# VH-VL binders against Chaperone protein TorD (torD): the designs that were tried, part 1

Scores and structures below are computed, not measured.

Target 1, 216 residues: Chaperone protein TorD (torD), of Ferrimonas balearica (e1svr5)
Amino acid sequence: MDEQEIREEVALAERRATLYWWFASMLCRELDSDQLNTLCSESGRVLLDALAEEPSLAPGCQKLRRALAGVQVLATPQLELAADYATAFLGDHLGSAPPYASVYVEPGGMMFQHPHQQMVQWLQQWQLAVSFDGNEPADHFAIMLDLMGNLVLKGVDSPEAQSAQSALLAEMLPPMRRWVTQCQRQPGFYAALAELLLAFVSLDQTLIEGEFSLAQ
Below, numbering starts at 1 at the first letter of every chain, in headers, positions and changes, except where a header shows other numbers; Kabat numbers aren't used for antibody chains.
ipSAE, averaged over its two directions, is called F for ESMFold2-Fast, E for ESMFold2 and O for OpenDDE. V2 adds 0.75 times the mean of E and O to 0.25 times the DockQ between the complexes of E and O.
[cut] stands for letters that were removed.
The coordinates of atoms that the task and the answers printed are left out; those that the model quotes come from them. Centres of patches stay.

## First folded at step 1 (VH-VL)

Design di1 (framework fv_disitamab)
Fold by ESMFold2-Fast, scan of step 1:
Structure di1 (fold): chain C 216 residues (1-216), chain A 121 residues (1-121), chain B 105 residues (1-105)
Amino acid sequence: as target 1 above (216 residues)
Amino acid sequence: EVQLVQSGAEVKKPGATVKISCKVSGYTFTDYYIHWVQQAPGKGLEWMGRVDPEDGETYYNQKFKDKATITADKSTDTAYMELSSLRSEDTAVYFCATDRYDFWSGYFDYWGQGTLVTVSS
Amino acid sequence: DIQMTQSPSSVSASVGDRVTITCKASQGISSWVAWYQQKPGKAPKLLIYAASSLQSGVPSRFSGSGSGTDFTLTISSLQPEDFATYYCQQANSFTFGGGTKVEIK
């Protein structure tokens, strides 16, 4: 490949990885004041404006902006978002939407199922340190997104990493769709974030599949 | 606030080497990629390459791979672009520009004033 | 590699006119397009990022649109200070278009 083609792959990979890690950072724990301030700053506006130019991402961006505007006028916006996080992701799975793939792959909503075991194997295979506490189930969507970002960067010069991207998306997307549906039962910041995330990951899968069919 | 200051104009003979500097201020040096762009007299913009100041990783336009060497020095907040084996067609204004590797990158927010390199015998 | 074909190469217009500049990518690049303004003897300035987002401090008469392969920069009411050359750029591997020189008559 010439160097312009290599740079296209590198730039695309860096942008995709940055988005995967950005979503991971917002899902791995409740937002702190610094994260909220960054999201509400010029930097956050620029990011959301850029994402909203993609038709499939625009609805999620608009909902996220509306949710942010709603909490910004409150006396303690960060505490309101922390409460939203607890309501959305903590508690029993009938009333909340825990962000773990295992909860959504089989009836009963059990933790530590196939996605957890598969993620443990992949993290070991790729020798990646868990960005989360090691006591978390490995199939937390934030951990899966973190791995995806790493695989995207490695995929520039590794066919094995490209194959792993497809395998991870196949494991992640079906439970993520069910998780997002559950999140949408309680509209708010995290429901909007989950919707935007699903739209992004779905778009990314479409782009990967399109390139594979052309390059095959 | 943010400022990119490039070294002054250079006049060189064919076959010579020239090294241009781009000193940055007003931001954390390692938060931005530094790109280099060539503009021949009366012509358009052509991207040459970039460096990541954090780890020194570089990517080049294939046209410039054997001509340009891009580096960054974190201790002085300065990026460099060296041109070797100069020929008359290298006569151009060279710009450095920033690209924030943050949430979304690829857009050149800030530019240096440009450095004119003239190659003549 | 991605080629950016920009048209027209030059345009002459009167103050108050609507000016449209187009840019075509050789392959799909989503919305990863920027537009720059370069005045004679100066460095370029970012006007539009992500195809349609207006950079802070840029007058609202400038707007961008498009996605995929076809992109447009529009100046709704041309002013004397808009005399400049305009460049599109794809943000994946940083290819610039050939430029459009806007001459005010």
Scores: ipSAE 0.000, ipTM 0.422, lowest interface PAE 16.0, mean pLDDT 84

Design di10 (framework fv_disitamab)
Fold by ESMFold2-Fast, scan of step 1:
Structure di10 (fold): chain C 216 residues (1-216), chain A 122 residues (1-122), chain B 105 residues (1-105)
Amino acid sequence: as target 1 above (216 residues)
Amino acid sequence: EVQLVQSGAEVKKPGATVKISCKVSGYTFTGYYIHWVQQAPGKGLEWMGRINPNSGGTYYNQKFKDKATITADKSTDTAYMELSSLRSEDTAVYFCARGPYSSSWYRYFDYWGQGTLVTVSS
Amino acid sequence: DIQMTQSPSSVSASVGDRVTITCKASQGISSWVAWYQQKPGKAPKLLIYAASSLQSGVPSRFSGSGSGTDFTLTISSLQPEDFATYYCQQANSFTFGGGTKVEIK
């Protein structure tokens, strides 16, 4: 590959990593005022317009925009989103959809299952975490998305990182599909965000599988 | 072993430009960010910016955007930080440091260069 | 940017003492905190990341705790080589705390 082709692949990797990390930033904690203002700004509009050009992402973008517009007409938009986050992801109540892969891999909804153990191994393998006894479950979708960004950037010149992207997607997507279905029981900003995320990750898997199937 | 080796101390006059280097070894240069951190005499640490050595993509602390330019040369596994229009306030030790590609939990600096003292005096 | 307020600015301690350093973020940052040790004339050294994860090669007497806005670095039994300045760092925009100098008493 010539330098122009390498530059193009690097630029694409940076855009993919940025999107993985954008989703991670919105799932790892409730949105703060700066994040909300950014989503409602011209840059947020430009980002969502760009994503909506992809047919598979357009429905999710539309739902996210509608949810955002709905909360903006309320007296305290940021507090409403914080409440939506708590309702969607926090606590042990029946309607909650905790954003941890382990909850969705087997009947019973238990924490610290195979996805957690697998993530601990991958985080150590990729030199992100040296401790196996972290206090947080390692299979929070935001942590999995954070690792995807790392592997995407390394994957430009690392076959091992390319293979790891496919393995992580295979680990992440099945529980993510069930998590999104659970999120949809309570329509709102985070349900729309979860749908858009699933559409993005599914699209990215299609692109990676295409490249990997044609790999020399 | 992982090693970051910086260029030697510099003494410059106000208005000058200085370019300091950070040569890495013991790991794949394009697998990690290189960050730059300023420490004024007797003061604490202040993050300046970072570079993806593979893309050349940079992100700066707003305070340093007009002062510092960070670059990387993959052929020599070397990152650079250039300071322009030097003033006495720029007198400091400048460190390069390695950080993982991460958006959150793993944004830390695990290996550091030894530091380069830049003294700006008339 | 998220501000990190570190306390105390200095502490006098003896070998064998338990030393506790705190760091407060102006906004919730989950577990996005790292802690560094810096000895005079030297580069900083990573001790803890992700609030509580011990870096490889760092003695077990160092521990980190906290989440959200309040974070703590603890040295369970201070050793002579631990007299240094300690810094917390938040991961969102790489803001450092003001530092805590641990001095021999």
Scores: ipSAE 0.709, ipTM 0.869, lowest interface PAE 1.5, mean pLDDT 89

Design di11 (framework fv_disitamab)
Fold by ESMFold2-Fast, scan of step 1:
Structure di11 (fold): chain C 216 residues (1-216), chain A 121 residues (1-121), chain B 105 residues (1-105)
Amino acid sequence: as target 1 above (216 residues)
Amino acid sequence: EVQLVQSGAEVKKPGATVKISCKVSGYTFTGYYIHWVQQAPGKGLEWMGRINPNSGGTYYNQKFKDKATITADKSTDTAYMELSSLRSEDTAVYFCARVRYDILTGSFDYWGQGTLVTVSS
Amino acid sequence: DIQMTQSPSSVSASVGDRVTITCKASQGISSWVAWYQQKPGKAPKLLIYAASSLQSGVPSRFSGSGSGTDFTLTISSLQPEDFATYYCQQANSFTFGGGTKVEIK
């Protein structure tokens, strides 16, 4: 491959990985003041404008912007988002949507099912197991998104990483679709974020399938 | 605003145990892993292990798994590290540090001030 | 375990100098490298995370670069407060490099 082709491939991989890690950072815990301020700043506006250029991402971006505007007029925006996070993802009430793939793949909504077992194996394979303990579900969507980002960068030079991207997306997308449907029952910042995330991951799967089909 | 405050220096005899505390403030204790790092006199940094304060789940460096026990107390926002069967080579400064829950992050963004443990007769 | 080989072990420099410190991982670690500054008797302070991201409050003269196995920390114009020991660290097994002591010339 020539030098320009290599540069373009690396640049695309860096953009994709950055987005996976950005979503992971937004889901792993409630936003702190610095994250909220960045999202509401000019740089956050530029990011959301760029994402909204993709027709499939535009609706999610618009909903996220409306949610941010709504929170910003409140006395304690950070605490309101923390409460939204707790209501959406924590607790044992019927209205919560826990962000774990295992909850959405098996009847009964049980933790530590196949997605957890698969993720434990992948984290070990890709030398990420040191950051994981057996008491934590490894199939938290944020963890899955972090792994995707890493696999995207490795995929530039590694057929194994390219195959792993496809396998992880196949594991992640079906439960993510059910999770997003549940999130949408309680509109708000995290419901909008989940919708944008699903649109992004779905678009990325389409891109990967197209690229690999053309390469094969 | 984020602070990790460790207990004071300890002088112990060979064979004793010591328990070091790391009290956190300025953030949600259960939202971040707490790691422990050893620094022998005049030497570099060596990772020992970590705890998830929410679950109590721990993971250790192979070198330290028979020496160190890491625990957390949610009611006091305090993590602990206990060293057993102390030997002279355990003389070191011990640091606690926080890390995000992210699998891919190993960045220690805030550190305790360190606790010197001296093992002498 | 992933090993981090840091070089040089020490460097003598003057205020205004450009200082470069390198770390080599024994296997690929993507961009999950952090850099820390430690002054005598003090705790380490995070400078760079994810290989190239500057920690809030850290002066812009510090920069990080690299991916895969080869990583670099650069101080573009050394200041008096920068004389310290610097450590690299990788995320997968939290292994630290051996450290680089930056000393006044």
Scores: ipSAE 0.006, ipTM 0.460, lowest interface PAE 11.1, mean pLDDT 83

Design di2 (framework fv_disitamab)
Fold by ESMFold2-Fast, scan of step 1:
Structure di2 (fold): chain C 216 residues (1-216), chain A 120 residues (1-120), chain B 105 residues (1-105)
Amino acid sequence: as target 1 above (216 residues)
Amino acid sequence: EVQLVQSGAEVKKPGATVKISCKVSGYTFTDYYIHWVQQAPGKGLEWMGRVDPEDGETYYNQKFKDKATITADKSTDTAYMELSSLRSEDTAVYFCATGRRFLEWSFDYWGQGTLVTVSS
Amino acid sequence: DIQMTQSPSSVSASVGDRVTITCKASQGISSWVAWYQQKPGKAPKLLIYAASSLQSGVPSRFSGSGSGTDFTLTISSLQPEDFATYYCQQANSFTFGGGTKVEIK
């Protein structure tokens, strides 16, 4: 590729990685005031408008925008979103949707299953350290998304990182689809965020499957 | 007041098909998987499979994969289990049961059971 | 492929006796074990979930213990209504133990 094409590939990778990390930052813990203010600002509106130009992302963007507008009319929007986070991800197991791939890959919904072990191996391989005590499963979707962002940037120069992107998506998408379905039992900000995330990751898989798969 | 109410007993001839229903009430039907369990006369419990009522996804015990078809109709809050090509070995009580959807370590509620007798 | 081996297959006990039933998994299953009671002609009822958690409405004389591969259901003081068959179940592939019939004298 010429210099211009190389710059365009790098710019695309930077945008993809930024979106993976954006989702990871919102999923790893409840939104803080700065995150909420940014989403409600003109900058946040511009971002969601840009994402909505893609037809597969438009429904998720609209739902997220509507959920955000709904909490903004309340007396304490940040506390309402914190409550939504707790209900969606930390509440009673009967109504919550813990954001861990292991919960959704095998009957029984147990923690620390194959996705956790696979993520531990990948994090070591790519030298991305996270806490590994018994209360920190490595298959939290936010951790998987963070790894994906790193692999996207490394993929510009590394066929090994490109292959790793495909492998991570294959591990992440099936449990993510089940998790999103569970999230949607309680409509709200995080249900909308999960839906938009699934649409984005599914779109990204289509993009890289087309790019890295060659018919010979 | 959670209830799972199954259809009544069936007597079928070998080679026939039977479809058992399980109507649920007292909770949101799409929040929990519906499982099916077989109990042959005088024998123990054997898990057959389950359906996710939200999207219709199924997962089967391999022993029953070619025998049983499990479905759910969320418009009527009813799950179904169909047995095809009935043989005398299919004579059993069939239970529907529900538990935590994604954590599935327990079946909190059970239907009353449906006796299927296969005789000629 | 996980097997659940339940013992004993039957036990005869008197009212007031302490009854213990054991269940052994062929592989580690953490605490993902449930215990059920089934009376003749009736559907099973959940007694214990997550190895040791008592289901709401179940008498406190029932308790569960264990982790990994070895699990126990205990009835501290057997009552006439405890006349039943008891089953363990692991969540991973929903395999049930063979059952233990508790016969009262």
Scores: ipSAE 0.000, ipTM 0.420, lowest interface PAE 17.5, mean pLDDT 82

Design di3 (from di1 with heavy chain D99S D102Y F103G W104S S105G G106R; framework fv_disitamab)
Fold by ESMFold2-Fast, scan of step 1:
Structure di3 (fold): chain C 216 residues (1-216), chain A 121 residues (1-121), chain B 105 residues (1-105)
Amino acid sequence: as target 1 above (216 residues)
Amino acid sequence: EVQLVQSGAEVKKPGATVKISCKVSGYTFTDYYIHWVQQAPGKGLEWMGRVDPEDGETYYNQKFKDKATITADKSTDTAYMELSSLRSEDTAVYFCATSRYYGSGRYFDYWGQGTLVTVSS
Amino acid sequence: DIQMTQSPSSVSASVGDRVTITCKASQGISSWVAWYQQKPGKAPKLLIYAASSLQSGVPSRFSGSGSGTDFTLTISSLQPEDFATYYCQQANSFTFGGGTKVEIK
């Protein structure tokens, strides 16, 4: 059954990696019109319906769907989401929550802390170029999610990559929980997205822990 | 209109303690960090630390960790900065200032008028 | 710790002059730099944030530029009210530069 087992393992890894990269693509910069149109299309609806079948993901999916419906009735939906991005991640108001792990690791909210240094080392170790703006700190959640997707695919036949997945989740989840709490101070598309992301990553950690526990 | 109003000038003896207040108005007290900045006579600005009024979380410049205690009181919309074991080198103007918690909002948009603390020898 | 090295420490200038002040960070800080103006006996006032964004109410003769480690504040045509001390600040852990005093010549 090795052949079918390998195929099923590869298929799961591909789905997990695709979701990590999907989240990364929405956090790395404001959504363009093509991304918004895809989310509001039948394929986007099917994706959210599929994710909502998981009880832990359903609340986030519902909130994201409501946010999308809200902006779609406006005259310039993409510009509204661009404004929401700036408000959520670049603004000077209560809801602003920059998507960098370093901000949420230390009480001071400082950048370029341990998560940045750790990410620089991991990107070098795994020979991965940053796919985003080269001047961004390496601990941007989108960069961490992008690395996770790569590690998930490599993990199919690499015990080192499997261990790296667990290490990255341990680095990412604590600051992500604090970031999501900050995002939730102002309801909206990105607050819903952040909530769905945290639920997905938490679920994925449970899946990985179950896999390693059964393997040992 | 956003205002940060600080308590008046203090003259203290070496070894004493002083507590300076910064009362805020014109915004929701828990929406912004309150920072404290020291400026010795004829010298530049030095950040001391900040408090999150929402939960009382503090973060200090290591230079001031054992000297300053920063607190906030949500019931009175007032932040405080206490200096212990005063020495002549603590003679300075102390400013409170506000910033957002993170990102582009971390810049000090609003400042108190300053409080002069003089430590007599 | 991120250090901010500001230069010059003072500059003597006349009304109408172009004044340039520089600030160097000890490590990359993207655009997380602010510039403040302080007049004698007054609290500092925010002029520029995010390296190049002009704070509302600040005259257009003030501009900021730079990214990474090297930052500049420019006053294109100095006015009498601009004689003051100017400070850069990195917004990551709030370290100020040493200040630049702009003095009348």
Scores: ipSAE 0.007, ipTM 0.480, lowest interface PAE 12.9, mean pLDDT 84

Design di4 (framework fv_disitamab)
Fold by ESMFold2-Fast, scan of step 1:
Structure di4 (fold): chain C 216 residues (1-216), chain A 119 residues (1-119), chain B 105 residues (1-105)
Amino acid sequence: as target 1 above (216 residues)
Amino acid sequence: EVQLVQSGAEVKKPGATVKISCKVSGYTFTDYYIHWVQQAPGKGLEWMGRVDPEDGETYYNQKFKDKATITADKSTDTAYMELSSLRSEDTAVYFCARGLRYFDWLDYWGQGTLVTVSS
Amino acid sequence: DIQMTQSPSSVSASVGDRVTITCKASQGISSWVAWYQQKPGKAPKLLIYAASSLQSGVPSRFSGSGSGTDFTLTISSLQPEDFATYYCQQANSFTFGGGTKVEIK
């Protein structure tokens, strides 16, 4: 591969990783003022416009943009987003949509299921620290997205990391689809974000399936 | 070989303006942001802002918004940072650095340009 | 706006020592942390990105860990060329920590 082709592959990996971490940063906690200001700025508009050039992402981008416009006309936009976060992700699991893969892989909505165990193994394998308090599941979607970003960058030079990207997407997508459906029961900013995220991850899996040929 | 090469040291009087250049080579200029970072003598790093060379869009640290003007000329693969109304507090080394779009890591840096503001 | 509190401000160490530098964010930032090394008179060099990913060409004795609010840079066996100032940076709004000077004991 020539120098230009190497640069193009690195640039693509860097953009993919940055998007995974962008989504992770918005799901791990309620938005801070810097995140909200950036999202509502010209750079946020440019980002959403760029994502919307991809047809599969355009509906999610428009829905997120509409949700932001709706919040911005309220007296306290950041507090409204904090309330939206609490409604979407905190509280009992029948009324909310906790952002943990384990909740959505088995009937009953239990924490600490297979996705948690798998994530603990992957985080150790790839040397990512996570707090071990015994109460916080490792399969929070933000943690899974964060690992994905790391694997994308490592995948430029590592066939093992490329294989791990495919495995992580296969683990993450089915529960994410159910999580997004649950989020849609309480429309708002985070429901729109979850829909855009699912569209992005689904697109990324489609691209990886075309790029990574794994023979057993 | 990725390189960011900055213009040489400047000595200016209070009230003057200075324009620092950062010429890049070894990659496609429009694929990455160019960031500017200030370091006062004996002090730490402080982010000033960045430009997208593709369309000229800028984002500034509020502290520097009225002091610095960041631009890019994609015909010459050169980014610029202009400081206006110089004061002694602006004495510092200024670095340009390359970053990824959308929340960037700064992976390649220029050598730095010392700007001294003296009487 | 997210503050990055870096500690300690300086540490005295000997060659072969394990050195640990900590960075604390005022709120959760997932793994959006990078670490830089700066030697006197030189530009900073990226060591770690995304909290734990080692930049190409950086020796394996450097490692990063943490997520959320607490991040750590570790040098497992300090070498003479590692005496420098180290900075953390959070990527969401581009703030640097105050720096940690690693100096000879």
Scores: ipSAE 0.005, ipTM 0.424, lowest interface PAE 15.3, mean pLDDT 83

Design di5 (framework fv_disitamab)
Fold by ESMFold2-Fast, scan of step 1:
Structure di5 (fold): chain C 216 residues (1-216), chain A 120 residues (1-120), chain B 105 residues (1-105)
Amino acid sequence: as target 1 above (216 residues)
Amino acid sequence: EVQLVQSGAEVKKPGATVKISCKVSGYTFTGYYIHWVQQAPGKGLEWMGRINPNSGGTYYNQKFKDKATITADKSTDTAYMELSSLRSEDTAVYFCARDRYVWGSYFDYWGQGTLVTVSS
Amino acid sequence: DIQMTQSPSSVSASVGDRVTITCKASQGISSWVAWYQQKPGKAPKLLIYAASSLQSGVPSRFSGSGSGTDFTLTISSLQPEDFATYYCQQANSFTFGGGTKVEIK
């Protein structure tokens, strides 16, 4: 590849990785006041405006903006979002939408299914959890998104990392679609975030299929 | 072989800034989160924040967001925590700790701690 | 943010005693609690993760149990080297319990 093509590929990889890590940071635990203030700032507005330029991402951006506006008029917006997080994702599987791929791959909604086993292998392969022994779920969507960001950056120079991106998306997307549907049972900030996330990952899969289809 | 080695004790005046280092060895620095924990004299542990050394992404405890700045330097396998506008209540031992990069987080290796004393 | 309430604040015990420390989360956290031991002047040491998993190198007299909101660390047959302060920690926002000092009776 010439210098311009290499620069474009690196720039795209950086943007994709940044978005994967942004979603991971929003999903891994309840939003803190700094994250909330950043989302409601000029930089957050610019980010959401840029994402909304993509037609497939625009509906999710609009829902997220409405959810943010709704909590901003409350006395303690961050505490309201913490409650939304607890309602959406905590509670031992009952009455919530736990953000684990294993819950959504089988009718029984069980933890530690194939996505967990596959993630344990990938984290060990890429040295991101060398001492992991299977005593905790490795298939939390935030962990899968964080790995994806790492694979995206490595993919610039690594055919193995490129193949791993496709494999991870294939593992992540089907349970994510079911998880996002379950999130909609409790409309709010995290339901909107989950919709935007699914739209982004789906768009990224389309991009990857176009970019790497000839190499695979 | 896994080690987290912190910089030495610091004595600072009120209003000063201090930057504590945490140099890691024996594993891939970019594969594990680094957390910072404060322990005031005779008190318990309080989580301050964490950094992903690969992305530079940070997440802070609300209490420390305007006090602490966490950074990482991939070229030297070193994480940093900077405290600004020091006050006497910032006197504490500060620990760095490694997280397995799993969001059900456990701090499996810790630095030895750095005592920061703020006095006039 | 999730609060962790640890009890008791201190316990006086003799070598050979069974010691039980409890931690209560303000919200359900499944099994995502860790337990740490801290000796005076030293960094904390991981004992238990995922509520009941024993960290490699930790003596089998240490055990953890619980799920949801109520968690327990048990030390069977307390040894001289076990006199220390113990902390629970939850996985979601990394909040530590207030600590339990295990002191010589």
Scores: ipSAE 0.000, ipTM 0.426, lowest interface PAE 14.7, mean pLDDT 83

Design di6 (from di5 with heavy chain R100L Y101W V102F W103G G104E S105Y Y106P; framework fv_disitamab)
Fold by ESMFold2-Fast, scan of step 1:
Structure di6 (fold): chain C 216 residues (1-216), chain A 120 residues (1-120), chain B 105 residues (1-105)
Amino acid sequence: as target 1 above (216 residues)
Amino acid sequence: EVQLVQSGAEVKKPGATVKISCKVSGYTFTGYYIHWVQQAPGKGLEWMGRINPNSGGTYYNQKFKDKATITADKSTDTAYMELSSLRSEDTAVYFCARDLWFGEYPFDYWGQGTLVTVSS
Amino acid sequence: DIQMTQSPSSVSASVGDRVTITCKASQGISSWVAWYQQKPGKAPKLLIYAASSLQSGVPSRFSGSGSGTDFTLTISSLQPEDFATYYCQQANSFTFGGGTKVEIK
């Protein structure tokens, strides 16, 4: 039935948006104790079990679980993850992988390049405010993921939002692949998270492209 | 076991069209890009283009845009590359290769190559 | 497109020699360089990705280094099976270098 089909489309969109926002929440700043406790709780186990049912996501889920288990046996797990975040993403020191698309699309690794300009335009077009602390370049992967979640929900009723999902994925995925490669040079929680994220976004692009092809 | 198996050698006259196949097995066809690479006799490798088998979306090297057409058939796990208006300069070995569209895995598995000879 | 200039075009070497092959990008490309080995009559084989990451199953005598515009592939102690042509590739737009043939003296 049409009504049932509409209901199923909405449920899928809500699930996809929730996953985009879940990843965004873990990348936008250091995990706090509540976030870490939730991830290590029964609800976190259920989420990772569900994601691991997809073969392309299973390796990332396994690595993320391994990293969490390693951190949980330490005296101050949250502080250890905060240090891992700083090592992975902050500063210009050797081995960091700044989570900004601009760093990975232009020779020389400069910020505020085309992805930033494109994101500023899209955020204005979709009337979305940035909810992250501080002045961030608009092409921070967490901001791109947050926009994607919003576009997914809007896509239920908007062909323009559906087209924007494809455009954003095309903008995000190439620099994300290079960012993940850089993250993998320093194995740890955030390297595992980045790998799982890339697998999820790549899978989502495959599903969106498949739907578009079937519609035509 | 991952395998990319290409069709056999072809001999064509100038002006003809040739279609080369690349059949994959041992992995999910729609999860990886398929690239095509040209190698003229005694020369180096030159990238021609790629396809996303899931969407049919293609991206070409500008040099080959009017010469090559890349397609994919999901029902048979096969990618194709068609060369039109063949000239002697198109004589080359053509390789297909897979690329994980996420991650940094350029061309981890290759087909064995297909020799196309264009002669009068 | 980013141009990849590979040198030398050929090198004559003996088993046990250290072989170094250089690749220069016309623009900065961070670490997005892969290296391939091609033996006569065979398809290329991936050796190194992300400038310095060794592909699974590739012997540890192969190593890659560099970032920005200058990249190097090193074979620390050449073996008989290593006589081949080697190619660098810029991973963003897939441009290959001209190749370096490693030949027996």
Scores: ipSAE 0.005, ipTM 0.435, lowest interface PAE 15.0, mean pLDDT 82

